# Designs tried in a protein design chat: VH-VL binders against Jerky protein homolog-like (JRKL). Part 44

Target 1, 218 residues: Jerky protein homolog-like (JRKL), of Homo sapiens (Human) (q9y4a0r168to385)
Amino acid sequence: LQPEQIYNADETGLFWKCLPSRISVIKGKCTVPGHKSIEERVTIMCCANATGLHKLKLCVVGKAKKPRSFKSTDTLNLPVSYFSQKGAWMDLSIFRQWFDKIFVPQVREYLRSKGLQEKAVLLLDNSPTHPNENVLRSDDGQIFAKYLPPNVASLIQPSDQGVIATMKRNYRAGLLQNNLEEGNDLKSFWKKLTLLDALYEIAMAWNLVKPVTISRAW
Short names: E, the ipSAE of ESMFold2; O, the ipSAE of OpenDDE; V2, 0.75 times the mean of E and O plus 0.25 times the DockQ between their complexes.

## First folded at step 19 (VH-VL; framework fv_patritumab)

Design aa2 (from o2 with heavy chain S54G; at its last look DockQ between E and O 0.74; V2 from the best seeds 0.00; counts 0 for: pae E 2.1 > 2)
Fold by ESMFold2, look of step 19:
Structure aa2 (fold): chain C 218 residues (1-218), chain A 120 residues (1-120), chain B 113 residues (1-113)
Amino acid sequence: as target 1 above (218 residues)
Amino acid sequence: QVQLQQWGAGLLKPSETLSLTCAVYGGSFSDYYWSWIRQPPGKGLEWIGEIYRGGETYYNPSLKSRVTISVETSKNQFSLKLSSVTAADTAVYYCARGDYQYFGSHFDYWGRGTLVTVSS
Amino acid sequence: DIEMTQSPDSLAVSLGERATINCRSSQSVLDSQDNKNYLAWYQQNPGQPPKLLIYWASTRESGVPDRFSGSGSGTDFTLTISSLQAEDVAVYYCQQYYDTPYTFGQGTKVEIK
């Protein structure tokens, strides 16, 4: 298989109401000086091929089934793939839905556009949030998942060590830029920031991750 | 069982700021919207606004220029401020619990209410 | 704003008989994506806060007696008390929660005839 046909996915938590320049993040909490504790978190899953030339839409798991900020928004127009779960955690059902309905079709379309055989592997860690690899196969068996040995998974997962950090930095920089454009009142900014705003910002942050950043992590 | 306890000054002069606080006991604060709703004596109910623990607010447009709802998550409390009050703001003010999962809230738990009278 | 109109403004019903309250919204409160009617009913006794009876138009809140039922869809809704009891003397409100601001009907006072 060519590097274009080798994919990796990994997950991270995002405290989307958090500006990090003066913020202490301890045990999943994030605070802004002069504001209440902000514990609003989503789970984000990044997925890209080894060249970094194909970045899939982010998969985002939030708490609410119908967040208020999504009112009057068709979920097909979202810049991410949104799922809901009671604790905003990835789980087996969501991962399988994402693989079957999002990963496989988008990978096929990309490989066809590159003139490559529609065959690919998704490299994963062995996590309880990931289903049995026997069910993570396309109907023709050409697109499938393979789990990495426990000690190798952390070292070969580029999304967590550098790619995720770059994406989160881009997200925070984008929030800071918007705060400067809308004035310096941090209290007003937090009151106005919605989940929908955060989804657009993190999607932009993901788009700003360069292919070379992804390929170097391999 | 969830209990909402309210307090604040009940007698105001015109142009003052109404300030009420609601504390939540016996249940989770984290996965709900919290609302203020008022009822003028002998009249119907008017929704004022709602807040989620992270500060996200929605206000009734008729009041938005004068209303601020805030949270103190560490205390499981939320507050109402309504500036520049007039006699028309005389009402019983309720705090109430609303749903987080969908586009809007029905209210399953209510405070006992606080009568606020604006006199001059 | 979605305007909520109840009818009648008041009614008197003999003990043990059926009471029917209607509520009409100025626009649909049915969301086509989740197929839910964002409509609730409340009971309010004098000097007390409202008590939730029905939500999603027809779902009875826990602890509410079986004699209370809700029906309807879209713009037209009905609260029915199948056998009026003395403790059911109150003012009843419908509420939409489809769009902000959430709005209530003007109320229907129920009395024993």
Scores: ipSAE 0.407, ipTM 0.727, lowest interface PAE 2.1, mean pLDDT 84
Fold by OpenDDE, look of step 19:
Structure aa2 (fold): chain C 218 residues (1-218), chain A 120 residues (1-120), chain B 113 residues (1-113)
Amino acid sequence: as target 1 above (218 residues)
Amino acid sequence: QVQLQQWGAGLLKPSETLSLTCAVYGGSFSDYYWSWIRQPPGKGLEWIGEIYRGGETYYNPSLKSRVTISVETSKNQFSLKLSSVTAADTAVYYCARGDYQYFGSHFDYWGRGTLVTVSS
Amino acid sequence: DIEMTQSPDSLAVSLGERATINCRSSQSVLDSQDNKNYLAWYQQNPGQPPKLLIYWASTRESGVPDRFSGSGSGTDFTLTISSLQAEDVAVYYCQQYYDTPYTFGQGTKVEIK
């Protein structure tokens, strides 16, 4: 397989309604000095190939099935793939759905566009949110998932954390920029921020992650 | 069991500001939308607005210019302010809990109501 | 705004008999994507807040007797009390929560004949 055909996915939690400055996450809460704790959280899964040139849309897991802020928006037009779970956590069902409905089709399309064989491997760590590798296989068997050995996963994961860290920095920077442009006080800005707004911002943050940042993580 | 307790002044003069507070007990404050609904004597129900713990608010357009709903998360409380009241604002005001899962709210828990009378 | 219209305004039914209340919305409250009707029914006694009976048009709230049932889809809905009991004397309201502002029907007073 060529680097274009090798993918990796990793999950992270995001307190999407946290102030950009002096954010600390303590005991599962976002705390900002002088502000009340914020608990709005989503799980984000990032996925890209080894070249970094193909980044899939972010997979986002929220708590609500149909958030209020989505009322006037077609879910199909979201800049992310949105799923819902009671605790806003990734689970086996969501991952499988993502793999079958999003990962496989997008990878096929990408490889086809590059004139490559529609064969690919998704490398995953041994997270409990990942289904058995036997169920993570395309109908033709050409696209499938493989779990990394713990010793190898430990080497790759730090690099993945770098990618995620960059995305989160971009997200925070983007929110700050939006606040400055709106000219509102920080408290008012944060109160008005919706999940939909956050999804657009995090999608942009992901798009700003450079391919070299991803390729170096491998 | 979830309980909503509400309080505030029940007698106002025209042009004054209505102020009510609702406290939530026995449930998760963070996982639901919280609404104010009013009912004039002998009449039907009118939804005023709702708020999420994060501060996200939605108002009835008929009242939007005069209504402010706020939340005090640390106390599990949310409040209603209605400015420039008239006799038409005389009603029993209810706080209620709404669902968070979908686009809108049906109301499964209600406060006992507060009669607010506007009289000169 | 979505207008909700109930019929009749008042209904007198004998004990043990069926009571039927209709509710019509000015536009569909059915979401085509999730196939759910954003419609609720409430019971209100004098001096009390409304009590939730039915949501999603046909799902009975916990603790509500099985004699209460909701049906319908789109713009036409029905609340049925299969066998009217004395404690069922009240005003009943339908409510849509498909779009803001949330709106209620004008109410139907149910009495014993």
Scores: ipSAE 0.703, ipTM 0.873, lowest interface PAE 0.8, mean pLDDT 92
ESMFold2 (binder alone), look of step 19: mean pLDDT 93; pTM 0.958

Design aa3 (from o1 with heavy chain Y106H, light chain S33Q; at its last look DockQ between E and O 0.65; V2 from the best seeds 0.66)
Fold by OpenDDE, look of step 19:
Structure aa3 (fold): chain C 218 residues (1-218), chain A 120 residues (1-120), chain B 113 residues (1-113)
Amino acid sequence: as target 1 above (218 residues)
Amino acid sequence: QVQLQQWGAGLLKPSETLSLTCAVYGGSFSDYYWSWIRQPPGKGLEWIGEIYTSGEEYYNPSLKSRVTISVETSKNQFSLKLSSVTAADTAVYYCARGDYQYFGSHFDYWGRGTLVTVSS
Amino acid sequence: DIEMTQSPDSLAVSLGERATINCRSSQSVLDSQDNKNYLAWYQQNPGQPPKLLIYWASTRESGVPDRFSGSGSGTDFTLTISSLQAEDVAVYYCQQYYDTPYTFGQGTKVEIK
């Protein structure tokens, strides 16, 4: 297989909305002194090939099936693939759906466009949210998932964290820029921020991740 | 079992500000939208507004200019303020819980209601 | 705003007989993407808050007797009490939550004939 045919996916939690007062972001949590932390969280899954030139749309797992901000939006036209789970966590069902309905078709289309054989491997770590590799296989058997050995996974995970960290930095920077452009006070900005807004922003943040950042992670 | 307890002043003079608070017991506060609904004596129901713990809020346009709903997450409470009250604001006011799963709220749990009378 | 209109305003039904209440919305409350009707029914007794009976037009709330049923789609909905009981004497309201502001019907008073 060529690097174009080798993919990796990794999940991360994102607190997409923090109500600012004197907000201290400690360990990824937004806390206001004297108040229970109001945290809105989603799970994000990033997936790209070894070249970094093919980045799939982000997979985002939220809590609500149809958030208020989605009322006038077709979910099919979102800049991300949105799923819902009560705890906003990735689970086996969502992952399988993503693999079958999103990963396989997008990879096939990409490889075809590059004149490559429609064969690919999705390398995954041993996460409890990942289904058995036997069920993660295309109908023709040409696209399938493989679990990395623990020793190898540990070597590539730090690199994956670098990619995710870059995306999150881009997300925060993007929101701050939006705030500056709107001219609103920071508190009002965060209060008005919707999940839909956050999804568009995180999608842009992902798009800004350079291929070299991804390829170096391998 | 989820219980909503509400309290506030029941007698107001015209131009004063109505202030009610609702406390939530026996359930998750962060997983639902919380609404205020009123009912004039012998009349139907009018939705006032709703709020989420994130601060996301929606109001009835007919009352938006006078209504403020706030949330105190640390206490599992949310409140209603209605300014410049008139006799037309005389009603039983209810707090209620709304679903978060979809973009609209039906109300499965209600407070007992608070009669607010506006009289000179 | 979406206007909700109930009919009739009042209904007298004999014990054990069927009671039917209609609710019409000024625009569709059916979401085509979710294929769900954003409509609820409530029962209200004097001096009490409304009690949720039906949501999504036809789903019974937990603890609601099976004699209560909701039907309809789009703009026309019906609450049916298959066999009226004495405790069913109340005012019933439909409510749309498809769009804000959420709006209620004017209510239907159900009495025993």
Scores: ipSAE 0.847, ipTM 0.923, lowest interface PAE 0.6, mean pLDDT 93
Fold by ESMFold2, look of step 19:
Structure aa3 (fold): chain C 218 residues (1-218), chain A 120 residues (1-120), chain B 113 residues (1-113)
Amino acid sequence: as target 1 above (218 residues)
Amino acid sequence: QVQLQQWGAGLLKPSETLSLTCAVYGGSFSDYYWSWIRQPPGKGLEWIGEIYTSGEEYYNPSLKSRVTISVETSKNQFSLKLSSVTAADTAVYYCARGDYQYFGSHFDYWGRGTLVTVSS
Amino acid sequence: DIEMTQSPDSLAVSLGERATINCRSSQSVLDSQDNKNYLAWYQQNPGQPPKLLIYWASTRESGVPDRFSGSGSGTDFTLTISSLQAEDVAVYYCQQYYDTPYTFGQGTKVEIK
């Protein structure tokens, strides 16, 4: 298998109403002087191949089945793949749906466009949110998942902190830039920020992660 | 069983600010939209606005310039402020719980109501 | 805003007979993607807050007697009380929750004939 056929997926929480600044964040919480902690969280799963040339559409797990902000939006045109779960956590069912309905088709399309055999592996750590390897296979068996042993995963797993940290910095910087361009007061901006706005911004933030940042993590 | 308890001043002069508070007991405060709804005596219901625990808020455009809804998560409370009141703001004010799962919500739990009278 | 209009304004029905209340919205409250009607019905007794009876147009809230039923779709909805009881004397409201601001019908007073 070539590096373009080797994929990894990483998960992180995002407190999407956090102000992009040097203000400290404790345990994933975001605080701004003079404001209460904003604890609205989603789970984001990033997936890319080893070269970083194929970054899959982000998978986002939120709490609401039909968030208010999605009202006038065609869900098929969202910039992310959205799923819902009571606690906004990834679970076995969502991961399996994502693999079968999102990962496999997008990987096939990418490999086809590059003239490569439609064969790929998704390397995962052994997380309780990940289904059994036997369930994570395409119909023809050519695209499948493989769990890394814990001691191997810690040594060769791509650096989640580097890629995820870059994406989160891009997200916060983009929110700050939007606020400056619109001339809004900072407090008013955070009050008006919707989940849909956040999803567009994190999708843009993911697009800004350079392939070299991803390939370096390997 | 979820219960909503509300309180605040019931008699105001014109131009004063209405201030009401609603406390939530017997259930989760997070993961719901909390609404204020008013009913002038002998008349129908008017939705004032809603707030989610994250601070996401929506207001009736007819009142938006005068209304603020806020949340105090540490106390499981949310509040209504309506500035520059007139006699037309005389009503029973209710707090209510709304579902967060869909594009909008019906109201499954209501406070007992607070009559606010604005002198003419 | 989506305007909600109820008919009739007042209704007198003999005990044990059927009461029918209509609600019409100025715009459809049926969402094409989830195929749900964002419509609720409430009962309000004097001096009390409204009580939820029906949501999603036809789903009865827990603890509501089965003599209450809702029907309709899109812009036209009906609340039916199949056999009126003395405790059903109240004002009834429909409410759309499809778009903000959420709006209520003007109310229908149900009385014993």
Scores: ipSAE 0.468, ipTM 0.762, lowest interface PAE 1.8, mean pLDDT 85
ESMFold2 (binder alone), look of step 19: mean pLDDT 92; pTM 0.953

Design aa4 (from o2 with heavy chain T57E, light chain S32R; at its last look DockQ between E and O 0.58; V2 from the best seeds 0.64)
Fold by OpenDDE, look of step 19:
Structure aa4 (fold): chain C 218 residues (1-218), chain A 120 residues (1-120), chain B 113 residues (1-113)
Amino acid sequence: as target 1 above (218 residues)
Amino acid sequence: QVQLQQWGAGLLKPSETLSLTCAVYGGSFSDYYWSWIRQPPGKGLEWIGEIYRSGEEYYNPSLKSRVTISVETSKNQFSLKLSSVTAADTAVYYCARGDYQYFGSHFDYWGRGTLVTVSS
Amino acid sequence: DIEMTQSPDSLAVSLGERATINCRSSQSVLDRQDNKNYLAWYQQNPGQPPKLLIYWASTRESGVPDRFSGSGSGTDFTLTISSLQAEDVAVYYCQQYYDTPYTFGQGTKVEIK
């Protein structure tokens, strides 16, 4: 397999909205000493090939099935693949759905566009949210998932953390930029921020992650 | 069992500000939208607005300029302020619980209501 | 705004007989993606808040007697009381929650004939 045909996916939690009395970003959390902040969370799954040149749309798991901010937007037109779960966590069912409905078709399209065989492997770490390897296979058997040994996973994970960290940094920077442009006070900005807004922003943040950042993770 | 308890002043003069508070007991505050609904004597129901714990809020356009709904998650409470009241604002005001999972709210739990009378 | 119109305004029905209340919305309250109608029915007794009876047009709220049923889709909905009981004397409201502002019908008063 060529690097173009090798993919990796990793999940992370994102507190996409913080309502602090005073906004201090400490360790990626909106915490103000002495004040309890209200945080809204989603799970993000990033997936890209070894070259970093093919980044799949982010998979986002939120709490609501039909968020109010989605009223005027078809879920199919979102810049992310949106799923819902009661706790806003990835689970086996969502992952399988994503693999079958999103990963396989997008990978096929990409490989076809590159003139490569429509064969690919999705490398995954051992996570309770990942289904058995046997159920993560395309109909033709050419696209499938494979779990990395723990020792290998540990080598890839730090790089994955770098990618995720970069994305999150970009997300925060983007929100701040938007706030500056709007000229609103920071508190009002956060209060008005919707899930839809956050999804667009995080998608942009993901797009800004450079291929070299991803390829170095391999 | 989920209970909504509401309180506030029931008699106002014109131009004053209506202020009501609703407290939620016996259930999750974080998993629902919270609404205010009013009913003039002998008339139907009018939705005022709703709020989520994150501060996300929606208002009836007919009242938006005068209405402020706020939430205090730490106390499992949310409040209604209606400014510049007139006799037309005389009604029983209800707080109610709405669903978070979908586009809108049907209301499964209600407060007992607070009669607010605006009189000169 | 989505306007909700109930018919009739008042209804007198004999004990044990069927009561039918209609509700029409000015716009469809059906989400085609989920195939769900964002329509609820409430019962209100004097001096009490409304009580939820039906949501999603046809799903009964817990504790609601089987004699209450909701039907319809899109813009036309019906609340049916299969056998009217004395305790069913009340004002009934339909409500759409497809779009804000949420709106209610004007109400239907059900009385015993």
Scores: ipSAE 0.855, ipTM 0.926, lowest interface PAE 0.6, mean pLDDT 93
Fold by ESMFold2, look of step 19:
Structure aa4 (fold): chain C 218 residues (1-218), chain A 120 residues (1-120), chain B 113 residues (1-113)
Amino acid sequence: as target 1 above (218 residues)
Amino acid sequence: QVQLQQWGAGLLKPSETLSLTCAVYGGSFSDYYWSWIRQPPGKGLEWIGEIYRSGEEYYNPSLKSRVTISVETSKNQFSLKLSSVTAADTAVYYCARGDYQYFGSHFDYWGRGTLVTVSS
Amino acid sequence: DIEMTQSPDSLAVSLGERATINCRSSQSVLDRQDNKNYLAWYQQNPGQPPKLLIYWASTRESGVPDRFSGSGSGTDFTLTISSLQAEDVAVYYCQQYYDTPYTFGQGTKVEIK
């Protein structure tokens, strides 16, 4: 298999309504008026091939089935693949749906576009949220998942620290930039941020992760 | 059993600000939208607005310039402020619990209501 | 705004007989993504807050008697009380929650004939 045919996926929590650390310095001046929105968390799963040239659309797991902020948006055109779960955690059912309906078709399309065999492996750490690898295969068996032993899985963790950290840094920088461009007072901006706003920002943040950042993580 | 207890001043003069508070007992404050709804005496119901614990808020456009809903998650409370009241704002005001999971709220639990009268 | 119109404004029904209340919205309250009608029905007794009877057009709230049923889709909805009881004398409201502002019908007063 070529590096373009080798994929990795990893998960992270995002407290999407938390302010950047530089702005947190103002906490010593005033008491925040009675509501802490820092508890607003989603789960994000990043997936890319070893070259970093194919970054899949982020998979996001939130709490609400139909978040209010999505009302005016065509959900087919969301910048992420959105799923819901009671606690906003990835689970076996969501992972299997994503693999079958999103991962396999998108990987096939990419490999066709590059003139490569439609054969790929998704390398995963062992996790209770991942289905048995026997059920994570395409119809023809050519695209499948493989779980790594713990000692090999730790080699992917440097990728987690670098790639995910870069994405989260890009996310928070983008939020700060939007605040400055809008001219809002910081407290008002923080309160008005919706989940939809956050999804567009994290999708942009993912797009800004360079292929070399991803390939170096291997 | 979920209980919504509401309070606030029931007599106002024109141009004053209406202020009501609703406290939630016996149930989760998280994962719901919290609404204010009013009913003028002998008339129908008008939705005022809703808020989620994150501060995410939506208002009836007919009241948009005068209304503020706020949340105090540490106390399991939410509040209504309606500025520049007139006699037309005389109504029974209800707090209510709305669904979080979908695009909009039907209301399964209601406060008892607070009659707010704006003097002439 | 989505306008909600109920008919009739009032009706008188003999005990044990069927009462039928209609509700029409000015635009569809059916969401094509989840295939749900964002419509609820409430009962209100004098001096009391409204009580939820039906949501999603046809789903009875817990503790609501079987004699209450909801039907319809899109713009036309019906609340039916199959056998009117004395305790069912009240004003009934439909409510759309498809789009903000959420709006209520003008109410239908049900009385014993």
Scores: ipSAE 0.466, ipTM 0.761, lowest interface PAE 1.8, mean pLDDT 85
ESMFold2 (binder alone), look of step 19: mean pLDDT 92; pTM 0.953

